# VHH binders against Uncharacterized protein MJ0119: the designs that were tried, part 13

Target 1, 224 residues: Uncharacterized protein MJ0119, of Methanocaldococcus jannaschii (q57583)
Amino acid sequence: MDSWNMKGSKMVDVNEITKYLPGFNCGACGYKRCDLFAEALLNKDVKLEDCPFLLRERFKENYEKLKEILKIKGKIKKEEKYIGVIDGYEADFLLKPLPNECSCRETLLIMDKKELKVGDYIRYRPLGCPIPHFAKIIDEYHGFYIIHVVGPSHRITGEKIEYKDVGIAIVVAFEGIVEGKVPEVGKTVKFIPKHCMMQKVHSGVVVQVEGKRVYIEGIDLKVF
Short names: E, the ipSAE of ESMFold2; O, the ipSAE of OpenDDE; V2, 0.75 times the mean of E and O plus 0.25 times the DockQ between their complexes.

## First folded at step 6 (VHH; framework vhh_8cml_1)

Design t3 (from t1 with E108F; at its last look DockQ between E and O 0.44; V2 from the best seeds 0.00; counts 0 for: pae E 7.4 > 2)
Fold by ESMFold2, look of step 6:
Structure t3 (fold): chain B 224 residues (1-224), chain A 123 residues (1-123)
Amino acid sequence: as target 1 above (224 residues)
Amino acid sequence: EVQLVESGGGLVQPGGSLRLSCAASGSTFSSYAMGWFRQAPGQEREFVALISRSGGYTDYSDSAKGRFTISRDNAKNTVYLQMNSLKPEDTGVYFCAAKYGTWYRSPFEYDYWGQGTQVTVSS
């Protein structure tokens, strides 16, 4: 098995393409995650129009930018800095979803919880973030809820999803795959969760590392 | 320490059905997320289905969606895979796997594995 293609010639980074995709990880294009669709675009296995959201007025600029990016074949990847869109701060790395998952895993503490169960869809506002988030509960753990972020697909696709509004929730942990230098356990890190709707720099303390997989706790959304 | 034993494999015609069972022993079964994986000769194990420790969340590979159903009975320490509309491409050894805590799709995250049960879908 090849862990890294030593002779591979990348022209455009998958991250650059994914940045301009809608980020809903909805599967409408035939791929469960937008970064998988981005990889397929890079490999010329699909068309941009296979993502139905790129054809909407909201994403017109994204669509045009992606057309421009995909024409770049003679360029090599330059040094990348991970800059938060909202705050302008530099992060140490991107945090990618676990293999074949639609988003990084977040662990939530819900302050005024309803009757919640695994499989429920929720709407919540992360403490420290002004933007409401939408998620699916994928597991529960000692009163915490582990979620995948799902975009507001009901606003984009027109499909009907019944979200339980749980108000404010605290994001206590992230789990995902590091893109960049893998941090040491115990270090405070700055990171951007890939597919985070706001592209905001987060900070936290690395509690566990297995290869490139990390579990980060003590999440702080405020600017340092 | 968890031990897993699969059963229910066999030879079936295309379009047929099989129900796989995976009996668990050792640690508390209800603390583990469970998965089914399959392996064709000379290939890596691939994800088929998973179920959270409470049974409230399930997920499936693209090839399994709409045809397979995973379930669990925590009182009997057993996880099941109901396989309908079987195709020759479903042929392989099916493995039950357990991971303490939350579920994962990647086989590399699972700590305990059964020996597997053979499923063969004829010509």
Scores: ipSAE 0.034, ipTM 0.525, lowest interface PAE 7.4, mean pLDDT 79
Fold by OpenDDE, look of step 6:
Structure t3 (fold): chain B 224 residues (1-224), chain A 123 residues (1-123)
Amino acid sequence: as target 1 above (224 residues)
Amino acid sequence: EVQLVESGGGLVQPGGSLRLSCAASGSTFSSYAMGWFRQAPGQEREFVALISRSGGYTDYSDSAKGRFTISRDNAKNTVYLQMNSLKPEDTGVYFCAAKYGTWYRSPFEYDYWGQGTQVTVSS
């Protein structure tokens, strides 16, 4: 599938290059799989000539096509790999806060019977996370609370903020700006929220995409 | 469909104050986050202030912070912008906007807009 970058230029993906490769997965080029060789080609780590089969007469057309494709696509910026610090898993992208916001938006299901209102500060532990969190409720929707995680900085400014302890909360959604490849709606994704203290990989389903803004539901801290 | 009508604009001297009002039509006003935006001549529309559906959360641009106050009365279907210590650079058309659901700073996220009210700050 021809992917277009945000600038409207045809992004040559690894799959497109792989289609023109011999597909023998023979390791003659130093890579076990042709798709890995394709990645290396895009990164300019290797040359087309490093595949001995591409130099054969039967692959001459493929060689010329690849040469043309690789001329057009300058240095594919090494897709920055996003790796979770605690878990060592690879994420698809980083999730950054919306512009001028202090953290990504989290939607919480809170089972505590305390009366909460928008503007309240809460202390909670996300289900599946070992660390307590502090947050400000920034909105409420159909019984769900949208929050910003607030750092200990409030402790530095001397403002005595009263936190309501609500115990364990379930994170049901994240919203933020994608750093990396923007996912499609309906896809299951792995992501790292920028404000996550543990830089842990999270998983979920993309339910909304507006430009680089995504809304992800079905949040799971278990990543396989 | 929500119709928005701004009022309260006018000419004021530097250091003066104005209170803008925006009246919304319909019975679902409490379902909308509200925002104020402004547009100076030859410039793009910029964010000024927003308020959540319940009024429990407010946010301001850096320029508006400390001088402007956004508030709402859901019983009256009205959002307000109190502007104090006005400066010449605050001159422009001020627009009221409504967003169904949660609030955003981005003007592209808003569903409905008013026609705007002119604010002129001049000596």
Scores: ipSAE 0.787, ipTM 0.911, lowest interface PAE 0.5, mean pLDDT 89
ESMFold2 (binder alone), look of step 6: mean pLDDT 85; pTM 0.866

Design t4 (from t1 with Y100W; at its last look DockQ between E and O 0.40; V2 from the best seeds 0.00; counts 0 for: pae E 7.1 > 2)
Fold by ESMFold2, look of step 6:
Structure t4 (fold): chain B 224 residues (1-224), chain A 123 residues (1-123)
Amino acid sequence: as target 1 above (224 residues)
Amino acid sequence: EVQLVESGGGLVQPGGSLRLSCAASGSTFSSYAMGWFRQAPGQEREFVALISRSGGYTDYSDSAKGRFTISRDNAKNTVYLQMNSLKPEDTGVYFCAAKWGTWYRSPEEYDYWGQGTQVTVSS
């Protein structure tokens, strides 16, 4: 078997397509999340051009790559191995958003005690991550803030959203749906939040499990 | 250990309004996020509205947005669903549900359920 059968055996799944989408989860294409749009693309229910941002110059390379990927006949499948793109480490699982939510839930300890309330939009830099994040506060619990990570919609759609800049915040917990082997309570785990911009492996301790849903505390972003 | 009792359902003409109430008893009401769900015969329960334990966050299904309003009164241990501009497709049994802690859209996440109240919008 001197020649590879790669052209006849290449498989494309939702995760491969999602990597090249803008990731704003904005709904402009008719789907609440970009991974739902990716699934629709794979099923040939929509066109690439239904995402208005893929036609912009900053996404030109993504658009061309997606056109090539979608020319290959394939099917949806889940990844069984989860490797961090930036750090190269293997994670135990991928952490997906809760059903019908735009991101995993993060719990923040916010160092700058501005007056904050549920519904507020904030800009913060997670301690240990160089990338500023934008989020909507969705709940408050014992002095912590629970948030959805959102994109900077005001720059993308022209909508005016006032973000409160809270500076550095500590991510103390993640909550989401396990894609992979569901861990037991008390286990130290390595995971990749599905929408992590750097595809970085995170670690923490599982404190609650309900089916495939987990709550993870003791978050550490150090390379291991 | 939380008991929920819905009321306020009934028959209404299209374009009419109803106010549903859900009285809670048992554990402290302020520790629970609350939701309203509905179910037509032969269909699965579907999300209608939710309200956080503080009342500071509310959310609605696409079909409910702009027509329905969820609210809560912690002094009376009651959650409400004000339903305006009702349509025949709103017909079904409406359930309130409680989840300890933070809110969720998914009905699978709710710990306690009422027995439901019938809403019928004449076709």
Scores: ipSAE 0.041, ipTM 0.510, lowest interface PAE 7.1, mean pLDDT 80
Fold by OpenDDE, look of step 6:
Structure t4 (fold): chain B 224 residues (1-224), chain A 123 residues (1-123)
Amino acid sequence: as target 1 above (224 residues)
Amino acid sequence: EVQLVESGGGLVQPGGSLRLSCAASGSTFSSYAMGWFRQAPGQEREFVALISRSGGYTDYSDSAKGRFTISRDNAKNTVYLQMNSLKPEDTGVYFCAAKWGTWYRSPEEYDYWGQGTQVTVSS
C-alpha cells in the first residue's frame, strides 16, 4: 500500500523496495531477508550493489527501478523506534501534549462519590498503573473528567495545593500530538505519552485524527 | 446555530482599560467553551484567552497573561474580557468564538465567531 507522508509525498516503504529485490532471502548481502536489506537501503547503510543478484542481467530492470526509487527518496530518516522504558515494548508513536499544555489530555472515569469540579486537583491511581498520579481537572464532559497530569513541580513552588483523593480512576481516552507516523482512524495503536513517568507503552483505538492531533479511546496499559 | 455579538471596544490611551462583552444567542451557551481572539492589521488572527464551559479553567496568551481576565456568566449567556494596562500592540479587532465541548487554543477548532469589535490603543 502506497503510504503518503503528511506532505503528500509518496513514502517509499520497505515493502515497495522489497518487491523489486530478488526475494531469495539468501543472506549474500549480509542480511537474512530481503526486507531487512530493503530497510538498510532506505537507511543508506548499504548499496544496491551489495546484492550480487541485482547485478545480474535478469534483474537489470529491477536494479534500475530501485535506483530511481532510492534517488527520489533521500535518507528515509531512521524511523525512530519508540521503546517503553519499563516494559520494553515498541510503540507506534509518542504522544505529546497539545500546544502550550503541560501534559496530554486524559479522560478519566472516576467512581468516587466526592463532588468534583473543574479546577480541582485530584490524587488518583490509574487502573493498571502502580504509581499514584496528581492531576488538575480541566474540563467535564458527560460525567467524564478531562485532566492534565501535574508534576511534583507544584510542590516545589510552595503553593499548598489541596488534592482530593479519588482512589482508582479508569483512563478512558488520551488526546495529544503525534510524534512519529500519524495513525489512521479506527486503528489500534501503541503509544507512549510523553508525560508518563514510567514511559510505559499504552494501547488504544484512534477515533479522531486532525493533522497530528489524535484522540485515542479504549485505553489499555496491557500491551501484548 | 449560535450567534455571537461583541461589544465594548473603542479608543483608549496606553495604560488604559477596556471591558469587552460577547453575548451569545440560544439556550446551549453552557455547552460551549468560549474564546477571545484578535487580529491586527496585516496579521493573522491570534489567540488571546479561553474559558471552559463551567468557567473553572482559563488560559491566556503570553501577551495577555497578567493583564487580561476572561470570565463568563452562563445565566446571561455572556463572556467577558477585562483588559488592563493596554498597549499600542494590543490594537486590533477582537473576536469572540465558541467551541462546542472542550476548549482549544487553535482557532480552527471553534464552531462560531462574532463579527468582532475594534480596540484601538493610541496616545
Scores: ipSAE 0.023, ipTM 0.496, lowest interface PAE 3.7, mean pLDDT 86
ESMFold2 (binder alone), look of step 6: mean pLDDT 86; pTM 0.869

Design t5 (from t1 with S31K; at its last look DockQ between E and O 0.77; V2 from the best seeds 0.00; counts 0 for: pae E 4.5 > 2)
Fold by ESMFold2, look of step 6:
Structure t5 (fold): chain B 224 residues (1-224), chain A 123 residues (1-123)
Amino acid sequence: as target 1 above (224 residues)
Amino acid sequence: EVQLVESGGGLVQPGGSLRLSCAASGSTFSKYAMGWFRQAPGQEREFVALISRSGGYTDYSDSAKGRFTISRDNAKNTVYLQMNSLKPEDTGVYFCAAKYGTWYRSPEEYDYWGQGTQVTVSS
């Protein structure tokens, strides 16, 4: 019966139960509102008969419908949760690297930019992160540097890598691929960049979306 | 709208070299990241090489690394692909592409495309 265009499973939620309840919000079942009773029904904490009005002839069709609904195995759909390991806060999504890139892109404000160019390798400490990062500058824009986070180790065949130490830098933007629900432009989001060694929740404002690719500015490590 | 015109393709023996050029006209060339892509008959267009706006960052497909070199001359509004040690599997139509702003590997990110130049590597 179900279309392949429906999401990956058919779920019964609290709202579908609530619409067949009497809606009096009378408290006779021990719950102040009928939607609270519906939640308890879904969790199997109460019986349908605990609502005294469902036993009345007026609500016989509603009662039978609710019996049918509650016979299915469906429950409130569980969302995949992204919990920051170090801070314990919930994020809206993970931010993954663009295809074939080694990290999410970060945009850095580097105060002393003299002698930096695209292609340079740098060492920096992000303001608000205690862990030094190592990066390659992959582009620049009006005094900002776009980077890939790379390791401190030499991994290039036979070539030594000299990292320029730029001290503290401010991460002003992230770019990557959303794993989770794709946000709308203009929304404030919470996210975990995949390359973050502390798995810390970041926040920012979505400035651009193209499919699952998002560009997020106004980066803050304080989660609201 | 940016117009891109490739040149320098041709027939070459295995192990030979070719230098492809892509001349750009229209908007300011220095604002664009550039890429080379190729398409063999019956195949999808595949990434070959890219270069950032400044020329300071380059990247290559696994098959191109060590054999091909992308470069650009912003004074001449031209991007080049030097192709050395050519193999029969390099045969195809080579397209240059332009993206305003920063570079990407995926061909769907590129806004402007040339008509392509044929490269054929055979005995």
Scores: ipSAE 0.268, ipTM 0.701, lowest interface PAE 4.5, mean pLDDT 81
Fold by OpenDDE, look of step 6:
Structure t5 (fold): chain B 224 residues (1-224), chain A 123 residues (1-123)
Amino acid sequence: as target 1 above (224 residues)
Amino acid sequence: EVQLVESGGGLVQPGGSLRLSCAASGSTFSKYAMGWFRQAPGQEREFVALISRSGGYTDYSDSAKGRFTISRDNAKNTVYLQMNSLKPEDTGVYFCAAKYGTWYRSPEEYDYWGQGTQVTVSS
């Protein structure tokens, strides 16, 4: 699919370059697949001459075509890959906090019978997460609690915050600003919340998109 | 539809105080997060303060922090903004806004707006 940049110029995508490559996936250029070599070409990490087959008479026309394509298309901005730190999975985007907020918004289902109110501080462990979290309840909606994860900084300011321990909580949604390609509504996505201490890849379904703001439901810490 | 009517604006000297009120129409006031915004001449509308539906959470702009206090009375369908230590730079039209559900700082997220009340801080 021909992707057009914002200026209406035809973005030479990896697929277009790959079409002119030998397609042998032989690894002679140092890459296992020609599409990976194409990506490297776009990133100017390699040269056309690094493919020994392109230098053959059989591929002379392809070589010249590629040379022209690569002259016109400046450094394709390396699509910043978002890689989870603990799991090594690739995410579709990073999820940042809403403007002037300290963390992404998480919606929690809390099964503990303790009385909770907006403004309370809670200690909890998300289902599927091995580490305890500290948060402030910033809102309540239909029995769900919306929270900000509060960092250890609150511990530094010496304010003795009383945390209510609520045990295991289920994260049912995230809300934040997308860094990267904005997804479409209904799409299953992988994302890394910026405030995630483990920088783990999360999965969910995009249910709302407003500009770069997204609301993601069906949160799973299991990523395939 | 929610109608919002601001009151309490006026002329005050630097260092003075004002208390703004915003009265909402209807019986569903508790379903709305409330916010105060202001607009100075020739400037964009900017966030001042917000309060959650229950009143359990409040937030302020950096300029308002420590000087202004937002509160609400759901029984009276009213949100308040106590402004202390007013400065000339606080001059502008102050708007009350309502958001169904959760609060936001972004003005574009709010569903209903008042007509505004003029606040002038001058010596």
Scores: ipSAE 0.680, ipTM 0.874, lowest interface PAE 0.6, mean pLDDT 89
ESMFold2 (binder alone), look of step 6: mean pLDDT 86; pTM 0.871

Design t6 (from t1 with D59Y; at its last look DockQ between E and O 0.70; V2 from the best seeds 0.00; counts 0 for: pae E 6.4 > 2)
Fold by ESMFold2, look of step 6:
Structure t6 (fold): chain B 224 residues (1-224), chain A 123 residues (1-123)
Amino acid sequence: as target 1 above (224 residues)
Amino acid sequence: EVQLVESGGGLVQPGGSLRLSCAASGSTFSSYAMGWFRQAPGQEREFVALISRSGGYTYYSDSAKGRFTISRDNAKNTVYLQMNSLKPEDTGVYFCAAKYGTWYRSPEEYDYWGQGTQVTVSS
């Protein structure tokens, strides 16, 4: 179903644009779904940068491909700010995993009464995130579970992974490496965890700092 | 304060086995994650294996995976490293280390260290 104009040039279809958009259907760009945003891009009603996710490292290739498809010229300024996609708040820094770990460490409060132990794999939905997460429990302390996010496609050599479904979990703490200005202990900070699919700004109180490693408790998904 | 004493090192032929032990005394052992590290002359300490407080989670360096097994007995306040299929590259001083709370791979995070036990793998 190619389309053409009077000069014989192939016109870009909404579907071609949509396949390179993040696909979260989150509404952050002002449109309820990503295919509606794609239509608005084709009609030149919006700018590509109105999708906040496209400027993240994760979507760098998608962004460049969309520029080619839409024939957008020029470079954009490097972002010097970390802006949450869903809420529009500016974060103080990004939080990356500890060296050689697959994700930031998260501490979870799990409300499901299912029996859990260190080493278990779980499926959960973080309160406030519509995307289910998959994790491995790496430690337990006072009824809280410390986890690595591992994803549903994780494959352990020669084994089938069985995930226990625990429903909704509350993220109580984060630990990781700061990209940005390293905060002082005791400070209330705003941050975006690198593995956060929705790129939501989180807040919390810094409890420990060593070099660029920080431990943050009192997690709230949004701050004013 | 936690005191750690390693034992079980020695001279072994390539392909041989050794079982290292680390006895802990002082503070409550079950509150500590434990690790084994090794150091060859002139090199920095290298992570070998770790075990969570409960023993439910273990993790190994690439060089140790499949050959070494870390375990702990909280009733005896002891952590072990079973070393099989030893290679000359495994030669070095092996240290046990304790970290209050959650485990880490980096040696900088560990609070208490033993004196080390020598492991030598030679033909």
Scores: ipSAE 0.089, ipTM 0.564, lowest interface PAE 6.4, mean pLDDT 79
Fold by OpenDDE, look of step 6:
Structure t6 (fold): chain B 224 residues (1-224), chain A 123 residues (1-123)
Amino acid sequence: as target 1 above (224 residues)
Amino acid sequence: EVQLVESGGGLVQPGGSLRLSCAASGSTFSSYAMGWFRQAPGQEREFVALISRSGGYTYYSDSAKGRFTISRDNAKNTVYLQMNSLKPEDTGVYFCAAKYGTWYRSPEEYDYWGQGTQVTVSS
């Protein structure tokens, strides 16, 4: 599928470059796959001459075609890759807080029998996460709690906040602003919440999209 | 459909106080987060305050913080904005807005709007 940039210019897709490459995936150029080499070419990290096969008579036409394509297409902005710090997985996008909010919104299922109210501060460990979290309940919806993760900064300001320990909580949803390519509704995605202390890749299903705002459900900390 | 009707606006001197009310129609008022917005002449509509469905969470703009208080009475289907220490820069039309479900700070997220009530702060 020919991707057009906002100016109507045919964005040279990695796939288009790959079509003219030898396709041997031989690693002679330093890349295991030709598509990776194509990406490197677009990023100007490598030269066409770094592929020894392109210099062969058999690929002369391909070489000339690639040379023309690469002259026209300026530096393809390196698609910013989002890599999880702990897990090393690649995410589809970064999830940022809604405007003027301190964290992404998390929806929690809390099984603890303690009475909770909107406005309460809680201590919890998300299912699948090894570290405790501190949060403020900002809303309640049909038995679910919507929270902001509150950073240690509240501890710095000396305000003695009483946290209710609720044990293990299940994160059922995230809401925030997408940094990167906005996904389609129904798509399974990998994302990194900006406020995640471990910068871990999360997975879920996009159930709502409004502009750059997304609502993701079925949250899993396991990434396949 | 929810209809919103603002009241309580008027002319007040600097340092004065006003209490705005917004009455909502319908029986599902408690399902809506409520917000106050204002629009000064020649300016864009700006956020002033919001309150969650239960009333347990409130948030204020920097300009409103410390001077304004948002509250609600779900039994009366009404949201209030107590405005103290009013300044000339607070002059504008104040709008009540309703959002089904959770609250938002962005005006584009709100489902229903009132017609607004004029607030004028002048010496």
Scores: ipSAE 0.626, ipTM 0.849, lowest interface PAE 0.8, mean pLDDT 89
ESMFold2 (binder alone), look of step 6: mean pLDDT 84; pTM 0.855

Design t7 (from t1 with S54Y; at its last look DockQ between E and O 0.14; V2 from the best seeds 0.00; counts 0 for: pae E 13.5 > 2, placed apart)
Fold by ESMFold2, look of step 6:
Structure t7 (fold): chain B 224 residues (1-224), chain A 123 residues (1-123)
Amino acid sequence: as target 1 above (224 residues)
Amino acid sequence: EVQLVESGGGLVQPGGSLRLSCAASGSTFSSYAMGWFRQAPGQEREFVALISRYGGYTDYSDSAKGRFTISRDNAKNTVYLQMNSLKPEDTGVYFCAAKYGTWYRSPEEYDYWGQGTQVTVSS
């Protein structure tokens, strides 16, 4: 196969990358098939670490081989320290949104039990955070509401959106993608959600881990 | 990776009922929103129904509203489509689809698809 591109630079075949990927086609990296992830790696749109399974011991040799194939220099990058901007506390990791989502998912217990449905836009104040949040309800489970944090649309897009003011809500869970060391289930962790306007360290207990995707409960918003 | 297998299709008279099932395997089923789509011969796949990952939100096409009900059982990794008051216009291949995270009406947004099950409404 001729691997040269139009600029005269040597290119690596997508198939060569794909054969060293885990091959689960699981979607955990945001791409539904591993060959799509391989193409994104060649286009430098993603990093190897975005596949959560490559970080496991079983795939250590695959990971190192892929670094050689992609000409990725493996020296120098320690894990970055994650420091809360306002509070100065060190977090274990950043929590990024799930692929193609605008924010980490939050699960809310809403104190003022208005009639709410999926698709509703709400204004709420998280218990323990002084800043009102705006969100869209994306799912519901036994009286809990799963949401994406959004901005007030009339200030950003000019569209009129009717936000239901639900007052105080308790954030009972976060779900997102770890940037940093992936925690073990059952451990208490400190993290910074990327969408947090105060860049404040949160804490909670890891309930589920799938690669770099984590579900964290027992949330404490440390406001100081 | 998610694998989807539909069942429950068949031949039915106008006004009749069918219940479609879609069994999922692979990744954690509760991480996926699910949809049903249908395709008549020579037509594009069209949206029929969707359900959010925990079942708190459902939506239907105009033609399905009031006649079809989507549901899911996360313990059994299965999504269902109960179809009542079937019409000849409902004839087609019905596909189950899965989308990681949030739901969409557009078929091109779905990541995983089943092979389809034939539904024929004729006398």
Scores: ipSAE 0.000, ipTM 0.285, lowest interface PAE 13.5, mean pLDDT 78
Fold by OpenDDE, look of step 6:
Structure t7 (fold): chain B 224 residues (1-224), chain A 123 residues (1-123)
Amino acid sequence: as target 1 above (224 residues)
Amino acid sequence: EVQLVESGGGLVQPGGSLRLSCAASGSTFSSYAMGWFRQAPGQEREFVALISRYGGYTDYSDSAKGRFTISRDNAKNTVYLQMNSLKPEDTGVYFCAAKYGTWYRSPEEYDYWGQGTQVTVSS
């Protein structure tokens, strides 16, 4: 499918370039597949001459066509890759806070018997996360708590905030703004919350999409 | 469906105060986060204040912070906006809005809107 840019210009996609490549997937150019080499060409990471087969008489016409195509196509913006810092996994997108909010919204299941109310500050460790978190409860519904992760800023400002220690909490959902490709509802995704101190890749299922806002449930810190 | 009706708007001098009220229809008022928005002539509708379903959380725009107070009475199905130290820049139509569930600052997220009440701050 010919991808058109917003200006109606035919974006030369990886598939179009791949069509003119030898298609041997031989690895002679340093890439296992010709489509990967095509991506590298678009990124100007490699040259046409790096494919030894394109220099052969049999592919002379293909070489000339590719040369013309690549002259027209400016630097394809390197798809920004989102890589987890701790785990080294690739995420599908970065999840940013909603506008004017300090963190993504997390929905927590808290099993502690302490009385909690909206506005309380809590200390907790997410199931599967090795570090304690500090958060403010910003809403409650059906026994779940919605929170903002709050940094140790209170430690800097000297404000004595009383935190209720609630032990281990289960993160059941994330809500935020997608940076990157917006996923479809029903898809399993990998994402990095912007406020995550470890910049760890999270997984879940997209249950709601509105513009760039997504609601993700079934949160797992295990990423395969 | 929730119907919202704003009241309490009017003409006031700079430095004056107004208290807006928004009455909601229906029996499920506590299921809705409530917000106040305003729209000046020729401008886009902007966020002023919000309050969570049970009033435990409130938030304000930078302009409203320190001067305005949002509150609600779920027994009366009413949300209020106390506006103090009013400025000419506060002039506009003030709208009450309702969102089922959690609160948002973005007006696009709200489900129901009132017709608005005019607030004019002028010497």
Scores: ipSAE 0.295, ipTM 0.691, lowest interface PAE 2.1, mean pLDDT 88
ESMFold2 (binder alone), look of step 6: mean pLDDT 86; pTM 0.871

